# Ledger of designs, part 2: VHH binders against Tyrosine-protein phosphatase non-receptor type 20 (PTPN20)

Target 1, 254 residues: Tyrosine-protein phosphatase non-receptor type 20 (PTPN20), of Homo sapiens (Human) (q4jdl3r159to412)
Amino acid sequence: IMQEFMALELKNLPGEFNSGNQPSNREKNRYRDILPYDSTRVPLGKSKDYINASYIRIVNCGEEYFYIATQGPLLSTIDDFWQMVLENNSNVIAMITREIEGGIIKCYHYWPISLKKPLELKHFRVFLENYQILQYFIIRMFQVVEKSTGTSHSVKQLQFTKWPDHGTPASADSFIKYIRYARKSHLTGPMVVHCSAGIGRTGVFLCVDVVFCAIVKNCSFNIMDIVAQMREQRSGMVQTKEQYHFCYDIVLEV
Key: E = the ipSAE of ESMFold2; O = the ipSAE of OpenDDE; V2 = 0.75 times the mean of E and O plus 0.25 times the DockQ between their complexes.

## First folded at step 1 (VHH)

Design H9 (framework vhh_8h5u_2)
Fold by ESMFold2-Fast, scan of step 1:
Structure H9 (fold): chain B 254 residues (1-254), chain A 128 residues (1-128)
Amino acid sequence: as target 1 above (254 residues)
Amino acid sequence: EVQVVESGGGLVQPGGSLRLSCAASGFTFSTSNYAMGWYRQAPGNQHERVAIIYSGGDTNYPDSVKGRFTISRDNAKNTGYLQMNSLKSEDTAVYYCAKDSYGSGEYYTPVHYGMDVWGQGTQVTVSS
């Protein structure tokens, strides 16, 4: 397993990151060194504006799985984030982080906290329609309205709250249930998946989701191949050897 | 309308036990629309979380009370509890029951913990 992770590092020939490195886009990146490839970045609107997000397509047994892997939104990118969700007709957001972990801000609070008051953004209004607090994740139902067009879209956000500040969950069971619920909730567009940087925990989620789909369809799968496909589309997907090992641990628990 | 009321506080000797009750009205513990926690405040300090229970039954405790305190709920009585064992003088505080009606209670500042419904508190005094 360790040799596989090392081989993946060697296979990862970086593409161009010109858009993310533009001076006008620097403050839109949570981390200076974690950027989308120009070829797979998610363009926003007619102007093709920048957001730190990548389209990820994974093929297994003739089936294609489509995602957007993105960083946790910053205060300055909340409007961009909801624009991305609406423009791609995405109905599920998987958030694999708390806003603050170990005293460090991992993701800005980009949604309304109250059923009574929508989140007012420059271009959007986000309504919290209902929510459900479960043992290891929170389900929030949103209606996102674009102010200029009146276009609206229903979005389900699933926040996994039990990932430890360091390492991986001690028990795979909670994360397995979370991923299965997210897949069942998916209806339209790419599934939007984020953590803090949009590569580590996000990569684990994507890998495990594809594996579960393969198992359900009685198809073969290869974790190294799945991770390699992700890394061709967003650099550094599955960030640590511990996260890579956790992908195998999860598969053994199913 | 939506309210929580604490009871069961009092004076106890070090090493003793107390059970606090949190009676809920305007909502039911059988729903998945809540997180309920116990918080304490000693004079001059902000609120400190002591225990939390999520709708699915999962619980969390700080190391200072882990193994000594147990949070639970009784859906039939619409009441939450905090069982406190092996009490120490450091446990002396006003204990509050709180409920989250607007999302996750642990993602806000320590003062609020995201909890939007708070009880009036019940005093627990562990004699020196």
Scores: ipSAE 0.000, ipTM 0.110, lowest interface PAE 18.7, mean pLDDT 81

Design L1 (framework vhh_lunsekimig_d3)
Fold by ESMFold2-Fast, scan of step 1:
Order: sequence, then structure tokens, then C-alpha cells
Structure L1 (fold): chain B 254 residues (1-254), chain A 122 residues (1-122)
Amino acid sequence: as target 1 above (254 residues)
Amino acid sequence: EVQLVESGGGVVQPGGSLRLSCAASGFTFSDYALYWYRQAAGIERELIASITSGGSTNYVDSVKGRFTISRDNSENTMYLQMNSLRAEDTGLYYCARDSEDEYLGTGYFDYWGQGTLVTVSS
């Protein structure tokens, strides 16, 4: 219940955020106070450049689940985002936000606007091959072409469109179907998961995904332990008590 | 204000034909790619056909050879000619256009029509 969430707050380790706090990187953060730990941040290229993103490894019943939890890209970080996706050989992006919610900007439109016009970036060209708009989420299929080598990478983006501005969904069924579809779509690399800040809705997604995998494998699981593992790797994962409670609500619907 | 209005739906026997229209207003029609989606009862909305501003077309496999998408830029109208209709083609048909490339008009403001119902029954 609430006691578990409060205990998680007390056990949260004070990690270092030196990279995210550097003056040159300040404009790369959507929120000044939501930063990756130095020890788990995702480095970009040979220079190990900065992006607001964290590697998340969750262990349950001897299985390791591997993710990148990241903020919704800014106009200035679109190149960095696609570089991260390609360098980690990720084939699935789970986007748990609309671009604008309640008049608040949550995420820049970091993919091509149409089938006709590819997105031109410094090092990549992103083609939208097709898309499918479903009741609760949108499926977009991309080909990402590295300009220097001509190699292409297939990436599937799944955008969940029905999360309310405040709180959590009243019905869990749509989000359950979304998470199951994302797991089924996963083939290579860590799954890239983002919302606006990359901790709240992102944390809920990761927790529920691990729990569903445990259920399928007839393994035990512990929601508090899963969230504690996430928080050691990215501060504040599962941002609110309501989101924490929602993890339990979703799991009980099974 | 961007508006898309579908028409042409109806009830038809298997093997029959219908022609859907999507009348557009509030934007420069010739500059945008346009799409037909369908939604069956209890099922998510599915992209079935697209046409680029240059006239290039794309179809899902299940309608390839049976459906033809076209556009008339002088009339600001897109069409879907549906031939050899099957029971599984039953659903609400929506037209849509791409979100604006501008920050204020992306994703959140995807432009859709209200839909037109197609029923294929024996």
C-alpha cells in the first residue's frame, strides 16, 4: 500500500548527477531536477556525449530485463535520441505520452511527419514506412539509415495515447494490451521507454512488463523489489503513490 | 480550422462496390499526404490506404487489388473505390491527414473525419 511507497523513498540512494548538471548539458534536460545517474547514464559515441537517459536492468527469477528509460526528446536532442537508439541496436520505442497534454508540452515530434518526407538529421535519415492508429496506441514502423555507412535499422515505435493529464487510467485493460504488444514486438537491444520526464509512466511500464513476464514463466515477483531496483538506476522511477498503486491494480487484473 | 468529412458509406452485398469520398477544408490540400483508416466494432482503427501529395499510393495486403485510393486536388477531395467487398471489410471508414510539422500541431492535433459506415452483409 502507501507504506511500501514511503519505504522506497527512504531507501533511495543519493547517486551522482555530475554529467547532467554540467553547464553545456543543461539545455539537454527537459526538467532541471530529473537527471540520470553518472553510473547508469547512456553515453553517446566515442566522446561519450550526454543524453538524459539511463540503462535499467531488472532481475527477477534469474532473468534480466534490459531497458533504456529516457525523457521525451527536445528539438535540440532529436539527433542524440536516434543515435542512442541505433548505437544500442534497439528495435522498440515505447512512448507513453502525447506531444502536448493539457496545454503542456510533453515531447517534441521526433519522427517523420508523413510517409512522403523522411526526417533529415546530421548522421541519420528516418523513414516512416507505415503506421497504424489503434484505439489506445499508435504503431509506427521506421527505417533508420546511417548516412555514413548506408546501413538500415528497423525500429517500431508504440505511442500510448490515452493516459490522462493527471493521475492514472481508470481502466487498466488498454495499458495491459499496450505493454503485451510492446514485449511481443521486442527483438534486439534494450527496449527504449519514455514519457515526458522518463520516470513516472516509464517506471509503471517497466514494472508491469517484468511482472507479466514473471506470470508467463510461472515465477514469483515483488513489485516493491522491482521498483527499488529501478530507483537504484534512475532516480524517482514510479513518480507518485497513485502510479505505484496503479502497478498493483494492473497486476491484479491479470 | 482543418476539417475532413467522409461520405459514401452504405450497406452492400458481398462482391459489391462502394466509393467513399473525403472532402477537406482549412488547409492547402495539395501539400499533404492523406489516409484511409477503418475500424470494425470492438477492434482498433487500422490504416488501409495512403496517397502522397505527389500521388504515390500504398495499401495493406488485405485490400490490395480490390481498393483504389485517389485524389482530386482541384476539388480538395480524396476517394476510396472499394470493389469485391467482403464481410471483413465492414466497419467505420475514416480519412485523416498528417499532423503539422510544427511543434504546436504534432500528434495531439491529428486531423480526422467523423467516419462513414460500410456494412457488407449477406
Scores: ipSAE 0.000, ipTM 0.135, lowest interface PAE 14.4, mean pLDDT 83

Design L10 (framework vhh_lunsekimig_d3)
Fold by ESMFold2-Fast, scan of step 1:
Structure L10 (fold): chain B 254 residues (1-254), chain A 125 residues (1-125)
Amino acid sequence: as target 1 above (254 residues)
Amino acid sequence: EVQLVESGGGVVQPGGSLRLSCAASGFTFSHYALYWYRQAAGIERELIASIYSGGETNYVDSVKGRFTISRDNSENTMYLQMNSLRAEDTGLYYCAREPTIFGVVTDYYYGMDVWGQGTLVTVSS
């Protein structure tokens, strides 16, 4: 396992980050060194404007799994985030972080604070319809209204709240239940998955989701291959050897 | 130029104490979260303690109750007071800075933007 992670780290991957490095886009990045490849970035609107997000397509046993891996939105990128969700017709957002962990800001609060007051954005109005607080994650149902057309879109956000400040969850069971619920909730478009940077915990989520789909279909899978596919589409997916080990731990716990 | 420089490492017997210092220059120290990492021979660098700009602290379980992280914003210096040292505490100790709006306490591989050169701590009988 450790040898696999080292082999992945040593892989020489071609790719350019020109869009993310443009001066006009610099403040749109949560981390200056975590950027989308030009070839797989998610373009916004007719102008193909920038957001720190990557399309991820994973193939296993002839089945295709389609995601958007993205950073936790910044105050300045909330409009861009909702534009991305709507333009890709995504109905599920998996958020694998709290807004603040260990006194450190991980993600801006990009949704309405209450059921009574919608979030007013430049081009959208976001309504919190209802929410459920469960032991390991929070379910929020949104109606996103495009101001120009009046068209309404339903989006379900699933926030995993029990990832520890250090390491990985002690029990894989909570994260397994979370991922299974997210997959069952998926209807349209790529699943939008984010943590703070959109590569570490996000990469673990994508790997485990594909593995669970393979198990359900009684298909073979290869964790190294799944992570290698992700890394060709977004640099650094699955950041640490501990996260890589956690992918295997989850599989063994089934 | 932005820099972090560690000092205070040395050789100490089991049960002894050391205080490490991390001197910062080239930035407004009080605005940033700062971290101590440790690397043993042949082992990956691990986060052991953190201190946020507001003074909030976090520790890995193996050092809780033995190590104390602190900061002196007037001196532009962060400290790690290490008590009841064990052989397993031997290693290179690095201080690191995380950008204040981009900080990630658990995913340091890409989160830290400035690193010190390291100071060696050897716990030997």
Scores: ipSAE 0.000, ipTM 0.104, lowest interface PAE 19.4, mean pLDDT 83

Design L11 (framework vhh_lunsekimig_d3; at its last look DockQ between E and O 0.22; V2 from the best seeds 0.00; counts 0 for: pae E 14.9 > 2, placed apart)
Fold by OpenDDE, look of step 2:
Structure L11 (fold): chain B 254 residues (1-254), chain A 123 residues (1-123)
Amino acid sequence: as target 1 above (254 residues)
Amino acid sequence: EVQLVESGGGVVQPGGSLRLSCAASGFTVSSYELYWYRQAAGIERELIASITSGGSTNYVDSVKGRFTISRDNSENTMYLQMNSLRAEDTGLYYCVKGQRSLYYGSGTYLDYWGQGTLVTVSS
């Protein structure tokens, strides 16, 4: 397993990060060294505006799985985030981080704080219709209104809350249930998956989701191959050895 | 090392005023976007005010006209002047360091969270 991980490090393709490195876009990145490839970045609007997000397409056993991997929104990019979600017709957001971890904001609160008051953004109004706090994750149902058109979109957010600041979840089963619920909830567009940087926990989610789908379909899978595909499209996917190992651990639990 | 230390919290009657301070170290306040957050009991934390490196300020509707965010570059300190305080303003107030506003430097744009200062508005 560790040898595989090390081998993956060598497969990091040189990609271009020109968009992410533009002066006007620098402040839109949570981490200076975590950037989307130009070839796979998610363009916003007709102007193809910048967000630190990547299209991820994984092929396994003849089936393609389609995701958006992105960083946790910054205060200044919350509007962009929702634009991305709506433009891609994504109905599910998988959030694998807390807002604050270790005294550091890992993700800005991009949803309403109450059922009564919507989050007012420049181009969007986000209503919290309902929420459910479960043992390992939170389910939030949003109604997102595009102000320009008045069009409303239903979006479900699933926030995993039991990933520690360092390492991997103590319970593989909890994360399995989380991923399965997300897949079950998915209806349209690419599933939007984010953590803080959009590569570590996010990568694990994508990998395991594909594996689970493969198992359900009685298809073979290769974790190294899946991760390799991701890294071709977003640098650093499945960021740490522990995370990579965790992917295997999860599979063993299924 | 980045450090944010809030102070100025306390008990105040409705209609009263408080001035919160956030002493910053490890970075220059004028170079970064800074925020005030608050968390009331039973409610998720919320952003209430922000100031950019350029001095532009923004407020949530609930505090507009009552709260003023400012900074003293010489003291490397951010402030929150709170007037006309209401019971609903009760909560733990946090100073937050955000991203660089004007300059691109080395490192990450991680946001740092202070320890908070308690504001209690009660008759």
Scores: ipSAE 0.017, ipTM 0.363, lowest interface PAE 7.0, mean pLDDT 90
Fold by ESMFold2-Fast, scan of step 1:
Structure L11 (fold): chain B 254 residues (1-254), chain A 123 residues (1-123)
Amino acid sequence: as target 1 above (254 residues)
Amino acid sequence: EVQLVESGGGVVQPGGSLRLSCAASGFTVSSYELYWYRQAAGIERELIASITSGGSTNYVDSVKGRFTISRDNSENTMYLQMNSLRAEDTGLYYCVKGQRSLYYGSGTYLDYWGQGTLVTVSS
């Protein structure tokens, strides 16, 4: 299993990061060395403006699974994040981090603070309709209103709150239930999945989701192939050997 | 050693003003992203304002037009000017030094937090 991860690390993938490296876009990146490929980046609006996000398409047994893998939003990129969600008609956001972990800032609080105060953005207004706090994750239901048209869009955000600061969850069961709930909640557009950088925990989520879909459909799957497909579309997907091993541990639980 | 020391908190009436200071040592403020975070009663810790090494500033919607973040490179100090204060602004305010913005090649991705300064807005 570790030899597979080493082989993935040694794979030389052609790709350019010109958009993310533009001077005007540098402050839109949470980490300067984690950038989307030009060929798979998510363009915003008619001007094709920049956000640190990648389209990820994974093929298994003739089925295509479609995601957006992205960083945890910055205070300066909240408008861009919601624009991306709405332009892609995404109804599910999987957030695999707390805002602050072990003294490290992982993600800005990019949604409304309370049920009474909507988040006012340039083109949108975001309302928190309700939420449920469960043991391992929080479910938040949003209505996103486009200011120009008055049309509303329903978006469900699922925040996994119990990933340890180091390593992987001790129990695979909680994360399995989280991923299954996210898939069951999915209706439209690519599923938007993020952690802090949008590669490590995000990559684990995507791999496990595809594997579970394969199992349900009685299809074969190959974890190395799934991760390799992700890495062709966003550099560094599934960041550590421990995360890679965790993908296998989860599969063995099913 | 990295150290951040906040000051300037206190009790003010609604509509009043306060200026918070964050004195930095062990690093140069002009070289890093710096943040003000707030911990209000019943609300999780949230980012209020940021200033980048290039001088760009950002604010959470609830404080836009009322709060101003700035830095004085000669004093190695960051400030938060708070105007038109509201009861909801009550809380502990933290000065935070951001990490180097690299994901790979660093063994430590640690933001440094100050001890916090209390702001109470009450009549």
Scores: ipSAE 0.142, ipTM 0.612, lowest interface PAE 3.5, mean pLDDT 87
Fold by ESMFold2, look of step 2:
Structure L11 (fold): chain B 254 residues (1-254), chain A 123 residues (1-123)
Amino acid sequence: as target 1 above (254 residues)
Amino acid sequence: EVQLVESGGGVVQPGGSLRLSCAASGFTVSSYELYWYRQAAGIERELIASITSGGSTNYVDSVKGRFTISRDNSENTMYLQMNSLRAEDTGLYYCVKGQRSLYYGSGTYLDYWGQGTLVTVSS
């Protein structure tokens, strides 16, 4: 497992980060050195404006799994985040972080805070219709209304709340249940998956989702290959050897 | 030593205005992302506004159009101009210095907090 991770770390993956490195876009990045490749970044609108987000397509056993991997929104990028979700017709947001962990801001609160008052964006209103707090994650149901047309779109946000401040969960069971619920919730567009940087916990989510889909279909899978595919499309996916090992630990649940 | 000192809090009537100041020492305000947070009784601290090292400003929806964050680099001071104050704006207002991580796996650190300045909106 360690030798596989070291091989992935040593792989030279050429790619360009020109959009993320433009002076006008540098403040849109939570981390200056964690950027989407130009070739796979998610554009905003007709002008192809910038957000720190990457399309990821993972192929296994003839099936293609489509995601958007992105950073946790900054205060200044909340409008852009919702625009991305709606322009890609995504109905599921998987959030694999708390807003603050150990006194550190990991992600800004990008959704309406109460059932009473919507979040006002440039082109949309986001209403919190209801929510449910489970032992390991929070389900939030949003209705997003396009201001110009009055059309509406439902988005389910699933926030995993039990990832430890350091390392990985001691038990895979809660995270497996979370991922399976997210997959069952998927209807349209790519799944939008984020943590703080959009590469570590996000990478684990994508890998495990593909693995369980393969298990359900009685198909083979190769974790190293899945992670390699991700890293070609967003640099550094599955950030640590502990996270990589955790992907294998989850397989033991089958 | 890094220090942040808030001032300018007080009692105002609804619809009134206050200007909060955050005097910084031990660092230059233009080099870091700075924040205003507030805390009402029984409520978690909430982010209100930020200003980046490049001078870009951001606000939560509940204060947009009413509050303005700014800074004076020559005086090494950040400000929060609060207009059209409401009862729900009552609370302790904190000036906060952040530091963005330059490496994978960490977020913005809220390294230093001021002592807070009390704003009371009372009729």
Scores: ipSAE 0.000, ipTM 0.287, lowest interface PAE 14.9, mean pLDDT 85
ESMFold2 (binder alone), look of step 2: mean pLDDT 79; pTM 0.789

Design L12 (framework vhh_lunsekimig_d3)
Fold by ESMFold2-Fast, scan of step 1:
Structure L12 (fold): chain B 254 residues (1-254), chain A 126 residues (1-126)
Amino acid sequence: as target 1 above (254 residues)
Amino acid sequence: EVQLVESGGGVVQPGGSLRLSCAASGFTFSEYTLYWYRQAAGIERELIASISSGGYTNYVDSVKGRFTISRDNSENTMYLQMNSLRAEDTGLYYCARHEGYSYGDEFTSYWYFDLWGQGTLVTVSS
């Protein structure tokens, strides 16, 4: 397993990050060195404006799995985030982080906290319709309204709250239930998956989701191949050796 | 009842030391990141230190090397050890627990599961 991760780390895949490095887009990146490839970035609107997000397509046994891997939104990118969700007709957001971990802001609060007060953005109004607080994750149901058209879209956000500040969860069971619920909730568009940077915990989620789909379909799978496919579309997917091991631990647990 | 209670504030001379305590009740203390805030006269409340459930700490630059945040999960208590105190450290010190966006900008301040203590006054004067 360690040798596989080392081989993935040593693979130097050519890719350009010109859009993310534009001066006007610098403030839109949570981390200076974690950028989407130009070829797989998610363009916004007719102007193809920038957001730190990548389309990820993973093929296993002739089936294609489609995701958007993205950073936790910044204050300055909340409108961009909801625009991306609506333009791609995505109905599920998987959030694999708390807003604050270890006193550090990992993701800004991009949704309303109250059933009574919607979040007012430049182009959107986001209503929290209901929520359920479970042991390991929180389910939030949103109605997103585009102010100019009045068009509304239902979105389910699933926040996994029990990832430790460092390392990986001690028990795979909680994360397995989380991923299964997310897949069951998916109806339209790519599934939007984020953590803080959109590569580490996000990569683990994508890998495990594909593996579970393979198991259900009685198909073979290869974790190294799945991660390699992700890395060709977004640099650094599955960030640490411990996260890579965790993918195997979860798969062996089911 | 779910609550946070601060203690340990007082009057000290410049260069002196104080230890603040924040006693928690009504929730599973060990699971939460906890925060110390300070509010000086005419200034908005400022985050000065935090400690995660895993024990990782963060400090604002003005207190680094002088203040130490710690926690004792067996006592459900968080501490702030303040050394080399300066006149500028005078203010109300608040203990907080929240899950959500930290308060840095009024427009973006949304609290989810917000809990504050009543504050304890620290005065540094000769």
Scores: ipSAE 0.000, ipTM 0.115, lowest interface PAE 16.9, mean pLDDT 83

Design L13 (framework vhh_lunsekimig_d3)
Fold by ESMFold2-Fast, scan of step 1:
Structure L13 (fold): chain B 254 residues (1-254), chain A 124 residues (1-124)
Amino acid sequence: as target 1 above (254 residues)
Amino acid sequence: EVQLVESGGGVVQPGGSLRLSCAASGFTFSDYYLYWYRQAAGIERELIASITSGGSTNYVDSVKGRFTISRDNSENTMYLQMNSLRAEDTGLYYCAAEPYGSDLSEYPHEYDYWGQGTLVTVSS
């Protein structure tokens, strides 16, 4: 297993990061060295503006699984984030982080604070319609309204709150239930998945989701192949050897 | 605090050889996974070689058979023997160390376990 991760780490992948390295886009990156490939980045609007996000397509047993892997939004990128969600007709956001972990800001609070006051953005209004607080994740239901057209779209955000500040969850079961609920909730567009950087915990989520779909369909799967496919589309997916091992631990739990 | 210092870089002709060293202080070297990274001008750092605390090695395809990573725990030093050097091997070479048996952040950039780098130039 460890040898597989090292082989993935040592693989030189072609790809350009020109958009993320543009001076005007530097402030839009949470981490200077975690950037989307030009070929798979998510363009915004007619101008194809920048956001630190990548389209991820994973093929297993003739089925294609479609995601957007992205960083936790910054205060300056909240409008861009919701534009991305609406333009891609995504109905599920999987957030695999708390806003603050170990005293460090991991993700800005990019949704409305209360049921009474919508979040006012340049092009959108985001309404929090309801929420449920469960033991290991929070479910929030949003209505996103485009100001210019009056078009509304329902978005479900699932925030996993039990990832430890260091390492991986002690129990795979909580994360398994979270991923299964996210898949069950998915209806339209790519599933938007983020943590802080959009590669580590995000990569684990994508890998496990594909594996569970394979199991349900009685199809074969290969974790190294799944992670390799992700890494061709976003650099560094499944960031640590511990996260890679956790993907295998989850498979063993089923 | 962990400190890593690289040395051994220089200018060499294609087909030549260099040996890089990474000297460590501030930690028990034998318990660490150790890495060599390379950064060419204008591109991100890439992992090129690793060695575990038990001595198992791994290499990126472009350097397999040409580079050899090794460690000397008694000297608190890691090495990279580079043979049959090519112009494409030009870059800054960094060493990195990862604690074994410790909880790790999911974001390596949050750790301060990098050296400052040593420059390797393969001239034609």
Scores: ipSAE 0.000, ipTM 0.107, lowest interface PAE 17.4, mean pLDDT 82

Design L14 (framework vhh_lunsekimig_d3)
Fold by ESMFold2-Fast, scan of step 1:
Structure L14 (fold): chain B 254 residues (1-254), chain A 125 residues (1-125)
Amino acid sequence: as target 1 above (254 residues)
Amino acid sequence: EVQLVESGGGVVQPGGSLRLSCAASGLTFSSYALYWYRQAAGIERELIASIHSGGSTNYVDSVKGRFTISRDNSENTMYLQMNSLRAEDTGLYYCARVDTAMVEYEDSGYYFDYWGQGTLVTVSS
């Protein structure tokens, strides 16, 4: 397992981060050195404006899995985030972090805070219809209304709240149930998946989701291949050896 | 030792004003983005205002036009001027300094965020 992670770390992957490094886009990055490749970044609108997000396509056993891996939104990127969700017709957002962990900001609160008052954005409104607080994750149901047309889009946000401040979850079962629910909830567009940086816990989620789908379809899978595919599309996916080992731990628990 | 300390909270009637301060010791505000958050009963903690090192500001819609964030880098202090206060503004107010520099590991505990302990604002009606 260690050998595999080292082999992934030693790969010299070519790729350019020109869009993320432009002066006008610097304030849109949560971390200055965690940037999307130009070739796989998610463009916004006709002008192809910048957001720190990458399209991820994983192929396993003839099946394709489509995701957007992105950072936890900043106050300055909330409008951009929801525009990305709508333009890609995504119906599921997987959030694998609390807003604050150990007193430290991991992600800003980018959704409406109450059932009574929608979040007003430049081109749309986000309504919180309902929410459920479960033992290890929170389900929030949103209606996103395009102001110009009145067209409504349903979006389900699933926030995993049991990731520890250090390391990985003690129970693989809680995270498997979370991922199963996310996959079951998926209807349209790429699944939008984020943590703080959009590479570590996000990478673990994508890997485990593909593995679970392979198991359900009675297909073979290879964790190293899945992670390698992700890393070609967003640098640093599955950030630590502990996270990589956790992908294997989850597979062994199933 | 690094520390952020909020002050200026209190009890005020609707329509009143308060000025919150956030003083830093053991760390610098210069060249960093600074934030005010609030935590109200029954509502998740939310970011209400930010100020960049260059002076640009952002506000959540519920406080826009009523609250003003400012900074004094020479005194290592940030402020939140709150005018036309409403009952819904009641809560604990926290200041934070966020570094957009790379975090070595997501789950290692090596972070660039610093928080104060909060100051209570009560708007009675």
Scores: ipSAE 0.000, ipTM 0.243, lowest interface PAE 11.5, mean pLDDT 83

